# VHH binders against WD repeat domain-containing protein 83 (wdr83), part 10

Target 1, 315 residues: WD repeat domain-containing protein 83 (wdr83), of Danio rerio (Zebrafish) (Brachydanio rerio) (q6dh44)
Amino acid sequence: MAFPQPRPQAPQLPQHLWRTVDCQQGAVRAVRFNADGNYLLTCGSDKSLKLWSVSRGTLLKTYSGHGYEVLDADGSYDNSQLCSCSSDKTVILWDVASGQVTRKLRGHAGKVNCVQFNEEATVMLSGSIDGTVRCWDTRSRRMEPIQILDESQDGISSLKVSEHELLTGSVDGRVRRYDLRMGQLQVDYIGSPITCVCFSRDGQCTLSSSLDSTVRLLDKSTGEMLGEYSGHVNKGYKLDCCLTDKDTHVLSCSEDGHVYYWDLVEGSLTLKLPVGKAVVQSLSFHPTEPRLLTSMEGRVQVWGAEPEDAAENES
Short names: E, the ipSAE of ESMFold2; O, the ipSAE of ESMFold2 at other seeds; V2, 0.75 times the mean of E and O plus 0.25 times the DockQ between their complexes.

## First folded at step 2 (VHH)

Design b8_y (from b8 with R100D L104Y; framework vhh_ozoralizumab_d1; at its last look DockQ between E and O 0.47; V2 from the best seeds 0.00; counts 0 for: pae O 7.9 > 2)
Fold by ESMFold2 at other seeds, look of step 2:
Formats: structure tokens, C-alpha cells, sequence
Structure b8_y (fold): chain B 315 residues (1-315), chain A 125 residues (1-125)
């Protein structure tokens, strides 16, 4: 028989620890879901990149080839390719299945802080402490970038690609949004070094974290500040921020060992999630479900909206 | 090897000015955030200022804000601290320092990967 449409539900927040993974990679500098949320990537200070099954909690493959810490990584939509960036000033394109380095791209003059594929994985975009964003062709044997964006006055800390838009955050205190379809650039001046940027799920807002221990939500089209979230500690680390799967809450890592959740509209603190006693370096929110990855020191934790039951825990 | 060499300290009257310099070598200076820290007689280490890689961001504690200015010249691998309106409380050994802000500080305390030998600033009548 036909069931009525579900009533609107109260937001579910990932607050229950499901799994802890000791990555054995030194410090985990970044943790990332893949596009469908079934896999996760860990970027190690030991120079390794690792791919894991979220559901099984098992290591699937280790990617070795960087000469220094791996700082960020991304997976292609079809799960066939990975890209990564490192303090060794390179961007690497990997074949997932074979573990082989497809391309090792040099040209940045300093540490590469962030990297992402465009949706088709025909281009990799990388941002570096050298102040440039570089666009690399994944399909050709060309080793030079196909484009260099050099508008920033200081290092690039974060970038995100969505359809026809590129969002960047810089140490110069500015968030920049490039409309690749229209060839336009919008600049929002925050005034403090940016550590992470992202789009809202509905595509109408941008979120940025900065070293003044403040996360800010802006209207994408107008640049109007819609929200400002504080109380956490972000003074010396490139910490991640994000929005929940339904854009109900803002999250931020913190140097005090917590992940902070604020109600997006009210701006009030909803949850101060105790991850541990060290800097929470990175987080990633599941694309469609209330699931959270956190990294702290050498471990990654998976958080869900409901606790595990006793039968699954054998307790 | 990494080296940081501070200079420019000395004796100055209250209300006076000094400019400290820090010569850096053995690493890519332009890729590191730089710091000034100080240690007063009988006290612990106190953060005084920080500057981003290009110099676009600077920060100061309230105790020196408005009186001290950090700057850098990446072409000369040199960090500076201009100290104005000096007070007896500013008497300390001043060190320039650095670390990778993306993973080196211990979470419950500050440490620096590299710190120089220091230059003494004495503010006294």
C-alpha cells in the first residue's frame, strides 16, 4: 500500500562514534570522502595517501610517491583516479586500481595545500603557498599547467570546484569565486587568513574559516554576510569547515580537540563534539547522509547520527 | 642547516624605539610564517607577533598592539620588528622563530621548529 510522504524531521547530527581507524601514517593532515561517500582518503605526514572502505573500516590501498607530507587529496567521480598534493611542491595523479603514478606535476614554487578534480576529472586544480592556483590537464602528456591564476597576494589555503565555479581561500584574507562559464571573478574580503572554503549544498552560499577563530557564511551572489560562528579555536592550523548534508548546521574543526556545530540560521552553538585531546585537523561530511569523518593526530573517526546497537558491537 | 640570527637589541630609555632584524638562512624563508617571541627575566616565553609568508597578515597581542610592527623582506631573507614607545615591561631577550603552522605546534603548548639565539632589549631609565 502507499505510504504517506514522510513528515519533515528534526536535523540528525553525527555525534555517535561508529569507528576509529589507526591509519599508521603519522599525522593525518586531511581526510576526505569520495564522491559517493563509500570510501575515504587519508593524507599522511609520513608521505603516504591511503584509501579505505568506510563501511568495512579496512585499508584498500596505499599510494606512495610523494617526497614529503601529503596535504590534500581528491577522488574522481567514477572512482578511477585520485589526485594528491604535498609539501614536496608536486601534484600527483594516480590510477586507483593499479596504484601507479599517472602524472607527477611540478611547477609550484612552494607547498601545495589543496587539490581537487573538476567534475569530469579532465582537469586538476591545485593551490599553493606560492599564491597561485594551477590548472592541469589530466588527459595529455603536457607537463605545464594549462592555466595559472595569480590574483592572490599570499598563499592559497583551500579550493573547491562546483560545476562552473571555483572557490578559493587565501592567506591574504580574501575568498575568491571564479565563474568559469562567464569568465568573472568575485572577491570577498574577510580580513584574516582563510583556512578552508566550501559551497553550501544548495549552491547559494559560501562558507569560510579563518585564523581569527571565526567561520563566516556569505550569500554567494551578493557577498552579504549571512552568519558568523565563533567559540572554537583556530589560530595556527589549516582547519576544515563544512555544512551538514542538509545545510542545517555549520561545522568547524578546532585546536581544542572538538568539532563545533552551530545552527546555520540562529548562529547558536548546537553541539561541541569531543573528538579527543589534540588538534582536530580535518573533517569531511558525507555528501548525502549525516556522517562525519574527523582526523586527529594519526587516527580517523567515523561518526553517525545514531549509536551502534549491542548486537553489532557484540556487547 | 637552518639558521636565524637576531640583531638590533640594546639599551633604550622608556618611550624610545628600536628596530630588530633577523637574518634567515638554510630554508626557503618566503614559505614560512615568522614570529617574534620574547623572554623577560625570570619569566616564560611570550608571543609578540606573527607574520604570514608574504606579509599580508600580521597579528599582535594587546600588550604591544599599536607600538610594534612586524615586517619581512623575502628578497633579503630578513624579518624585522619595529618597536616604538618602549616600556620597562618590554625588557626581554627577543627571538625570531618559525614553524609549519599546518602541523608542528603541540596542541597544549607552543613550540617552534627553529628559534635564534636572541637579542637583548633593555628598557631602563
Amino acid sequence: as target 1 above (315 residues)
Amino acid sequence: EVQLVESGGGLVQPGGSLRLSCAASGFTFSHYWMYWVRQAPGKGLEWVSEISTSGSYTKYPDSVKGRFTISRDNAKNTLYLQMNSLRPEDTAVYYCATHDSYGYPYTKSQYFDYRGQGTLVTVSS
Scores: ipSAE 0.012, ipTM 0.480, lowest interface PAE 7.9, mean pLDDT 87
Fold by ESMFold2, look of step 2:
Structure b8_y (fold): chain B 315 residues (1-315), chain A 125 residues (1-125)
Amino acid sequence: as target 1 above (315 residues)
Amino acid sequence: EVQLVESGGGLVQPGGSLRLSCAASGFTFSHYWMYWVRQAPGKGLEWVSEISTSGSYTKYPDSVKGRFTISRDNAKNTLYLQMNSLRPEDTAVYYCATHDSYGYPYTKSQYFDYRGQGTLVTVSS
């Protein structure tokens, strides 16, 4: 006797190297997919920002204008604008096609660690070691921020925007979630300097990485700890974490040259991806496909769920 | 010119207390993580404590946790280390240190671009 049993298919995880890009930017401090996942941005310690085609692995444009290391960047939803932030204490808004600086925004008192557009690209949000988040109007020629958020007791390391919510991580060991429409603030105390924050894809959870070498998943509504993921090394770098495109796994960079994958629900280590022999400093997960970008030293690697050659030959 | 000047070292009996100071100049002190490190005779540098820019976060190795307290006064550009319950193994030259980068999350905490000349602490009967 036998019933055909339903077989859950294993989640597709990017673990096969498709491409290595030598960016020629010194250290790449951050790597980011654009909104549709067809392009990637690289933030160089050589003061440059570069835009690349993901599928071809080719350089499309170099953006020069920062006076020191570029620490983060984001692309607008329509691919017409970029924003970037730097150790030079500025945020720059760029026109993608011309490569020209549209705005160079000053006001932060120290390094600007993170920057992102809101969904409509009407606002840029930036976070700095000066402990402030600043909101900038992209449509105005004004040099003053629309809003300054100064609740943090130490530097801002990471921020993410989803709908009308802003999530920030601070060196003060707190993750803050602002409802910008309602003016509400929720604070979750982690207790170790935060290096990266993000929302789950379903919008129900927040994820944070911190310098105690631990990634934590919290219920957004209640603040309840839902998961805790460790075994990697995060002691002295601003390392990225994320969730997979379908919220099945938690990922983290590590100082030991790997990207760690944990099953989100069980918390068990699924994969220890060998990226190289140095710190894996940044990662970005494709918005809709099982594809991963990693940054280590001056190189970016693109990872897919199947070998690229095998996928091309399959019928 | 970045300058870090330690003081407050000396001879103390086991179980005693000592307070170290580090006067900082030539940079915006309040924007930098600060560190204490020490070097015992014939040994390498050992991390002793770290403190974030505002002092909201501090960390210690197990060897000194509960006995040493790092603090800072950003208005006076001064870093402190309160050392209690001293042991002979704490004998070392103590240095204050920092990085050229503005933020702890972007650099390894064990490589320091700047450190002072040190102050000697001797714990002996």
Scores: ipSAE 0.051, ipTM 0.501, lowest interface PAE 7.1, mean pLDDT 88
ESMFold2 (binder alone), look of step 2: mean pLDDT 82; pTM 0.837

Design n5_d6 (from n5 with T31D; framework vhh_brivekimig_d4; at its last look DockQ between E and O 0.62; V2 from the best seeds 0.00; counts 0 for: pae O 7.6 > 2)
Fold by ESMFold2, look of step 2:
Formats: C-alpha cells, sequence, structure tokens
Structure n5_d6 (fold): chain B 315 residues (1-315), chain A 125 residues (1-125)
C-alpha cells in the first residue's frame, strides 16, 4: 500500500437533528437505546411502553399492561426481554417478540422510578420512592424479590448495574455503590437530591446529577471529585445525564430546553444543544456511535454527529 | 385503619400566620411522601406542597412558594404546614394526603387512600 490508510475520523458530538418522532404516548418520561443501539424504548405517561426502529423512526410494537405512567425501561442484552417500571408500583418483565407480560411484580410501596437488567439478564433491579431497591429473578415463576436493599433514607431516583456493581442515587443526597461480589457498600455524599447516576464507559468513574444544577464526576475507587459541571438548570425535575460513547464529554438534560455538553477533562462547556422550549427530561447516548436520543414533552428526537445524508452514505 | 386528621385552621387577618398539623395513624408514616391539598369554596382541589418520605426534599406550588413551609416529624407521625404572609386567596379547606410521587410538583392524587374532613383556613378583614 503506497499510503497509510487514513486515520479513523474523530468522533463528533451529536448536534444534527436526524428525526423527530411524535410518540403519541402523552409525556415521554424516559427514552432508552437497547443494548445494540438499533432500537429505542419510549416510556409514556399514557401507560404504554413502545419499541421503535432508531434508523427509520418507525413504531415496531406497543406494550400495554401498566396501570399508570411508565417511568423507565430496559432491554436485555439478547433483545428477547424488556423490563419496565411504573407509577402503578409494579415492575413488568415482557417478552419482546410476542408482547406478552411474563411477570408483573408487586411489592414496592410507591412509584418505581428506575429499572435495569443485570448484564446477564438473570436479575432485574428496581428503585422506588419507598427508599428500597428490589432484586427480582427473571427466570423464576415466583413473584417475590430475591433481595431488598433499604439503606436509603429517602426515595431512589436512579440506578445502574455494571458487572458486579450496583450504583444508586437517592433523594437523600447520596450516591451508593454496592459491590455485589464482596458484599460491600460505599457511600458518596453529594448533599443535594440525586436525579441520575451512571458509570463511565471505562468503568473508572461515576457520574451523578442533582437538584443543585450540578453534574459531578467521581473517581470510583477513591471517591475523589474529578469534575464538576454546571450552567444548566436542574432545580425540580428528574433529569438524565450521561457520558459520550468514548468518554470525551459529559451531557445533561436541562429545564431550559437544552442538552449541555462539557469537556470531561477540562470541564468547559462545549455545546449547548437547543432541543426545544420545554423541559428536556430524558436522554440516551448510543453505546458505540455518536448518536443521541432526547425526550421533550411527547416527542423524541434522534441526533447525529453529521447531517443524516452524509451518515447514510458511509461504508 | 388508616387515618389522617388535620388541625390548626382558623380565621386570620391578611399578612398573618397559621400552622397546620396532620396526625397520621394506621400506617408506617415514614414510608410515604405526603402532600397538602386545598379547596377554596366553590372551586376544585389545588395541590399546595409535597414532602418526600424521609423529609429530605420539598416542593411547592408557585402560588405559595416563599410563604409556606412543609415539614414532617416522623417520630410523631405528623405532617405540618407553616403558612406565613397569608392572603385572602389562601382561604380554603386544607387537607393532607399520602402522596407517593416525590418528583412531580403535582403528585398523582391517585394514592389518596383515606378520606378526611380537613381544616378550614379563612383569611379575611
Amino acid sequence: as target 1 above (315 residues)
Amino acid sequence: EVQLVESGGGVVQPGGSLRLSCAASGFTFSDYAMSWVRQAPGKGPEWVSSISSGGSYTLYADSVKGRFTISRDNSKNTLYLQMNSLRPEDTALYYCARDLSGWSPYGTQEYFQHSSQGTLVTVSS
């Protein structure tokens, strides 16, 4: 070969609107990519969960069975199952292909704010305003939780599972990390109600958003604050935050109708993405590509790093 | 049996203050978010304020923010509403409710599990 192959194109931030989806679900409380990033889930205040094709923006299936608003959802790694949680105090396990309810799990004393499968999809974890996290066996026909975690002094707002770790955020202003392998609990005190938590993609950091309009990045092993990101508005809503697919930037929803991007290392604002004129409540970043989902009121928008026509012609 | 009993209402001049109480029994009070709701004569119910189950987070309607303070004492199973700088438009029947929503400023009111008589607040003269 006479020339070296060109270097891979550096990732760009999603800022070009590809598609707007009118979900017809009332308010969309959460939007989530599935594990491979080819599908998206929308959690409706009309009690429905919907599955869509990301690339086409077309509805694939509607899942009905919750008695009130759907607040969060997750897909299993093999795309065979979904889980969801609701203001009706239940967690539902769904069969994706048939749309059937496999299990409808009760026991929480209040609305269930967050839900996720573990990596193997053998367990679902749910967090509720009742201050508990419940662990449910996906393979058992029994309806009882296999474990209840009740260390929180107030509601659970967010949870994430990675390998053997469970990360939770609480209204009590604390981020808790459970090491399920060693049976240990580490607590990081933020001091303001937590609205969202997540792991960095390299697994070395945790990210949290809180009602003091601040997103914080902590070293997972030491608890040391590595970054603090502000300028957005988060004063009264449960808003999502995340990291980009390559851990280069921190993102947050905002009550002012924007998604904010900060450089992870420098902490400076890189982009203020105008989504609309209402609260941007939810976002989800693609697992491997620079693609973003946003939810504002009853619509979901798909954003890419380049105009859609250019991205479609790449090979 | 679940019971919520409001007290502390009365007649007060504009600019005055009142403190409402709600005594809870028949359930584990500390496991539930709580709300105050008011109903003015001839009007529908209006959400006033909510407090998380642990007391760590509070929300207020715009019409009362800065004037009213919600609080709770989980050791006494009691919910409170301190009302300052009262106005004639605050005149209403006030009642408390179990409100399981902790994030929405309006709650769901679907989780009202028990009827109550409320406590009347009249701001006049």
Scores: ipSAE 0.029, ipTM 0.474, lowest interface PAE 6.5, mean pLDDT 86
Fold by ESMFold2 at other seeds, look of step 2:
Structure n5_d6 (fold): chain B 315 residues (1-315), chain A 125 residues (1-125)
Amino acid sequence: as target 1 above (315 residues)
Amino acid sequence: EVQLVESGGGVVQPGGSLRLSCAASGFTFSDYAMSWVRQAPGKGPEWVSSISSGGSYTLYADSVKGRFTISRDNSKNTLYLQMNSLRPEDTALYYCARDLSGWSPYGTQEYFQHSSQGTLVTVSS
């Protein structure tokens, strides 16, 4: 006599609003989890960078020093340092605890769209509309970049660092991957201005969003297109995309006020999350849990896989 | 000393064409996105078109889309605007400017950074 097998449970996807934070920073250009997912950073058009508790939605610290809008930020893995970039053409390294500027790095000829630490936080990498990526030493008092990458034929919109690799997206319609161990460069031609790039969590694929309203998944080693995801609106904004914490779905911001979820393998739309009635410009997925941050205008929202009240009632 | 000098304006009939030029000096032209802005008599400035620093991406106001073409020649430090199918409402003083806003409306900065007189376009029979 056979017994029924349990049905596989669907992947948990963040679709329940847990918290709305009114950041009071003008427009929030970027929202980012820290490495452990307990804190978040908000990059304000009012020139401020703010650090918040994710669970409480409370402001912990404001970092002031940029002369124009803050466009991106990152936190070091040990939570001791922040970096940020701005329309003022600078990259700033901050001490988290004191709130003081450690370095204010000049050299980019135009606004700086993206910034990230490497894993060890020994360098910062920044990408600018001037078409360069610059590498900055965090551990010395040197004010000049230790390396300038100028292969791009137009502005840099996004960059990500994973282990020994640097992934960049450019307005020239190309995704570039630098293998820092071998000193090699792979170029994948998308053909439309890139707005965001990222690695899959397993490190075997790259994901890119572009101004043809299409997100594309490529095999990292061969450049073969593995998936193409559309239905959202991305025509004039730098919008974030990502993969879920377990690489089950592809996400993208949209100019229509939604975050779109597609099944990674099948390519079908699984959720169209209503965030609001304005452009959803930025998102960040929790490193290990099904939790999502979104930014729309001056608000950041935290989304979870279960209703917040249900999680409290699990006692 | 940043200097932008516009030329190519004039009087044309409705449906006509003009090509505007903007000669740039005093900065590294290829490092900046560039824009055309116009100001009609008695009105405030109106953004017309923008082009990325490498020329890979262009953006147009709805009022000119399909009729105007922005381009650049970074080897000659020159920005262009080809205007076809001109209408009386295109009558304005046209300026070029360095565009620091990029293609994100949430990062908009002032487009008007010019030291020139502009070039006048008049569309009239």
Scores: ipSAE 0.017, ipTM 0.510, lowest interface PAE 7.6, mean pLDDT 86
ESMFold2 (binder alone), look of step 2: mean pLDDT 79; pTM 0.801

Design n5_fw (from n5, 17 letters changed; framework vhh_7z1x_3; at its last look DockQ between E and O 0.47; V2 from the best seeds 0.00; counts 0 for: pae O 3.5 > 2)
Fold by ESMFold2 at other seeds, look of step 2:
Structure n5_fw (fold): chain B 315 residues (1-315), chain A 125 residues (1-125)
Amino acid sequence: as target 1 above (315 residues)
Amino acid sequence: QVQLVETGGGLVQPGGSLRLSCTASGFTFSTYAMNWVRQAPGKGLEWLSGISSGGSYTSYADSVKGRFTISRDNAKNTLYLQMNSLQPDDTAVYFCARDLSGWSPYGTQEYFQHWGQGTQVTVSS
């Protein structure tokens, strides 16, 4: 039998544990890098949002004001504001430096699963189990949403914003892409409840995870399936997926305590990262470097492409 | 106050059918995933089926798959369980249950504590 050709050398992937942070927030429902990747946010089942230094591993501030679990959060591009959403049906806009609530926005009829600023932080977008996406003005004193999108027939689980485009994932098994300037809507039917959506870094593809334990990469313009990634466990939890900083690999959380990496083009499993023995609920990939955040239970871990001692020579 | 009222139970011969209803009040029914559970005499609770808040996704325990069908009517605040091919081992008190957590996209949850009084289903010749 002929030997298969050697695979090309894989890019460096975050697989070396740098830090473990015990957040003291109960379960950490979401972990997020800020826009420049120097800070991280943790969303706690204890109702708190916390901001941490990635490099030092130290707590910088705790944000209290939600009445129930914090389910998602995002930082503004200039590090001046945070937004968060909760089972208390609200979206909160925070001032980072003071820790004070700038706005507490009501209107969703059920838990709010996802929230993000647009790139300029002039708008917050939130998605709820009530099936609506709501757009909120960050600068106005008005408490009403600018826009309500109610196309979904079931809850909204995930959303992402890029310029004039909004990508949403719904329990109704559909990924929706809105052009908010032109009023256009494109719908891709996946057929299983969506847990997470994101854009590729080059903006040409969308990625979605769903409760059939499958992550799918689609061509943004045509809806054609370009890749399908499986082998992980995603049957009952809202788990995160993402692409690496250079669009080389697809990542997914898993209910089996691992983060799975697949080669984007070949679809083959590259790495099965052992995080622990419980559900890995959330992940976030650094915007420009091969660095990964994971959350499992009340812990967050920071992963790098090289052992931490070697990485200090690069600092 | 949150209230769930199950109806439609009764005595049925083996192989028969029943349709259970659960009427909800005191909360916004359409924003919660819903479940059916049962408790047989001397046994613990057994999860049977779940349905997403919009009704677009359903799931079933292996013990009832193919025999039971969950559905909901959000305009009537009502959850249903159609039970076919009933057997004596299906004898139990049946409860509908609301999802307490805010993170499940369709309501298969380890955290639910709101259920009604239940309705008795007895399968006997």
Scores: ipSAE 0.479, ipTM 0.762, lowest interface PAE 2.6, mean pLDDT 88
Fold by ESMFold2, look of step 4:
Structure n5_fw (fold): chain B 315 residues (1-315), chain A 125 residues (1-125)
Amino acid sequence: as target 1 above (315 residues)
Amino acid sequence: QVQLVETGGGLVQPGGSLRLSCTASGFTFSTYAMNWVRQAPGKGLEWLSGISSGGSYTSYADSVKGRFTISRDNAKNTLYLQMNSLQPDDTAVYFCARDLSGWSPYGTQEYFQHWGQGTQVTVSS
């Protein structure tokens, strides 16, 4: 019998509660790290967007201007601008420092589920239940989109931008990857409504979650399924999924109040993190550190790889 | 003003079939998930089926799965329910309803924000 190779040391995973933030925004529909991971954004069903310091756990600014609940948000790379989208069918571009609305962009025929800046913050991309992705110029005074993508047969649930690539997930059960420079489109058929998409950190894979309670890892270039992760509950909510900071694990929100961690390679469940007793609707992983944000109902929790002093957790 | 008008109800024998229609006006039909709900005599509301805004995702209650088919025609602003193998306990008033959530075929009380007057279906020999 051959001797097995030594087992690798388990990576540090965010499993210890560091902070609980009462956002006072009704339900928090989305939570997002900013680009450097020092700040976080919360999207409220009370129509507000809020910016917080992660390290201090303190509110820095509230952004008011949406007419209905805020569904997603993103910060520019230089922390000077925010974008957000809402059930009011608009996308808003905000000046971070002043809190003022720079633009309120109309055109979507239904609620806007997702929004993100490109890496240079020259464009905002938004995806709507109306089945379109719209591209908006951040630097021009024009209020019309510079590009409309209408290939989807049903609503857009999630999008992510990486360099010149746009990844979208649709209720039509398809993950689409656009090369925005060459106008090419790759379609991967999952077969169940997509709730969230993202790229792997190394840029070679895509990850998608869907309403069949399954998260799937695909080879970006070929569309080959490399991994399939289940055991959580995702049957009716638009839930987030992601990869850890070093692409070692796959994470998913769940309707059962947990965040699930699976080993990327083995596909086995590593951790079932108890967040609470309601739907965990959103999560965001720190860009470079083993740190996780979760939202459930009206609160956001920050999780780290090492336990904190109990006195710090009693605030 | 949001309006939903159900048609196609009537009397049918056990084992028969019937097709209900719901015509929508006053809102952008193609951007809302839609549902069928019924109320039998002396009973509460029962959710039957839902369909996504683009029509690519459908869901059914166990009581009607395999017998009923939901569909929509967004060009005609019309929602349909094809009902096959009808039984006497399918006797009810049938309503179409606009789903406020847009994702869940059920949820909080917001999913019944707008619905029609209903159409009577009676299954009897």
Scores: ipSAE 0.516, ipTM 0.772, lowest interface PAE 2.2, mean pLDDT 88
ESMFold2, look of step 2: ipSAE 0.473; ipTM 0.766
ESMFold2 (binder alone), look of step 2: mean pLDDT 81; pTM 0.823
ESMFold2 (binder alone), look of step 4: mean pLDDT 80; pTM 0.816
ESMFold2 at other seeds, look of step 4: ipSAE 0.280; ipTM 0.615

## First folded at step 3 (VHH)

Design a1 (framework vhh_brivekimig_d4)
Fold by ESMFold2-Fast, scan of step 3:
Structure a1 (fold): chain B 315 residues (1-315), chain A 123 residues (1-123)
Amino acid sequence: as target 1 above (315 residues)
Amino acid sequence: EVQLVESGGGVVQPGGSLRLSCAASGFTFSTYAMSWVRQAPGKGPEWVSSISSGGSYTLYADSVKGRFTISRDNSKNTLYLQMNSLRPEDTALYYCARDLSGWSPYGTYFDYSSQGTLVTVSS
């Protein structure tokens, strides 16, 4: 017998604190989910990179090799490799299981702010205060980059790669999108230093945050501004922004101790999530589930859409 | 070895102007954000101004906005501070500082182990 379909549920937003992890790394400069969302990476001012279980909140491994604070990290799709970048001007490729440095890549003239694998983990891309992006082959013994991108007029603050495209954010107030196959460059002028860039999950839009306390959504193909999100505080810190797992909401860190959630289409503030009394600097959204990581000072918070299951004493 | 050598300080009357210079050596100057920090007699250090590594972005303390201009010449490894409309309250030892706080130009962690240059505004 045909019954009416249940009313569609509103998108679930991660607003329930599941756990707080004391990372013992000094300040946590970046927090990242791994490719499948089962693990998290923390980049410490103590020069260490740490790998944690999301479900248990437990430390699994510490990666030591950088000479100064770790600023960003990424995990390969198959969980076999990590890459990280540091104020020590290097990019390190790590073997996950052994904890050993596979390669320590030099060439950047200053601190490296961001790093990411491409989808296949055949290339690492790093962005530096030196204004360059360097592309490194993960499979060869080559110590030189396979490509250097130097069109930026000031430091690279953020980069993301999706398919054949590289998206970069610069202190020069520009978001650059490189088509790595066609050798084409598209530039969007924002006018304030960019703190973070990312692609929408569907790959059709780009998101950028900047020091004018504004997050912007642009159509990737046309550069048309589709959305503008404000009310948070971003005046001095390199704060992260992202989209939810289903592209329903825009999220931004804030210097006022909150994570702001806006409806993507309406631009209206949906939730102002209190994290604490210090700057919320970094965040990472789970690849497929409504789960969020936030970092504030030396601690990481894990947030879920429902209260944490703790019915251990029930039959 | 990292060296920062300030110059250009002196004695001026209120409303006068001075241009401070900082000669940097021992590091890749073009890859660091740079700042000016001052210390008035009997007071703690006060951040004055910052400039990004490529020079595209500048920040100023509210007390100096509209009067001071920070600039850099990466080809000469030199940082500048143009000070106009000077006030008695601007009297201080001025230090050139390399920003080691990471990204934030509002950070308080600066490398300024230099001797500084004295600016005295008196009438």
Scores: ipSAE 0.566, ipTM 0.805, lowest interface PAE 1.6, mean pLDDT 89

Design a10 (from n5 with L100Y; framework vhh_brivekimig_d4)
Fold by ESMFold2-Fast, scan of step 3:
Structure a10 (fold): chain B 315 residues (1-315), chain A 125 residues (1-125)
Amino acid sequence: as target 1 above (315 residues)
Amino acid sequence: EVQLVESGGGVVQPGGSLRLSCAASGFTFSTYAMSWVRQAPGKGPEWVSSISSGGSYTLYADSVKGRFTISRDNSKNTLYLQMNSLRPEDTALYYCARDYSGWSPYGTQEYFQHSSQGTLVTVSS
């Protein structure tokens, strides 16, 4: 008020490179934090899924069983299981500790672009270029999915699960939200192929990125567009987008070698983070801390809000 | 075995039109993005156009935008390329290609030429 006040501190954003990991998997198609953020998963064009320590940057285990490129992966909340999907048309359930295939699920007619567990890891949901989402029981040995969702008019590019809701993004330019409990469907027409969808951390909004080089924030209950974020390049690649751990900023990969950070409410560009000279394809934001994973070609980079030496003193 | 058979090529005058077809077999056509690729005499292959698996999204090389239209009929396992306002520089062998990138759901500018013979398009006066 009356006396000089200090300028508010900027929110902590991961912009300090902590390490670069050469994954030795060909291209890394997706990078994902595990549920607690202590480990990371890398999906390789060499057909392998790899598990790494975030703090050490070291390879812990390689998961081999897919016949073609691994396109997405997810870990269970208890860290006992992994699921992955591939251009080989399969979804694989893995035992983390042994590295063994628990189940190999067939049924999709084409490559599987995305996969995720529900919170309890009782169901895996997979989205395919065949235009379907398939819901698989993780506990049974049944061959067929428990449910098939086929309302999409073109390939499923991305999906996310939150509570009783499934969010899907399609090449048909639509974001679909299914209430898995009530069996209701809401559709938002964007008009360009969707590359990524996610929920806000507070569960009130949905975020989508599309090939018109635009990221959009929509109110979940009304479908009203609350924000629009642009300036990056997304014209041909399946690029990831996300929100920060506290929903302060929107992030997007870019074909120009940068990760873009926008203020969620104002829509203004906060940071244009240089990653390299190639397409930044995938990213993952830490569940509780300002830490970011980026993938570009065969390399993953780990980013923190402070130089790594300062962060090591946290208890 | 994957088989792609191109047809519809021929000789036309500048400003003319041709429609190319590609009959696909040996795979689930409706689950692959498809591309047209051309190779002019003495040159390397050039990507022309791509279409998503369901046909909702199309991509074109800058050299053909506004003149060429890619389409598909998944019930007939057939890919098409409608070529209008043809120019002498469009003269090439035209190949149909399945998306071999493994990772894109949209179709990409990435392609791998299949061992098909292609269809010859010659634009001359």
Scores: ipSAE 0.692, ipTM 0.851, lowest interface PAE 1.0, mean pLDDT 90

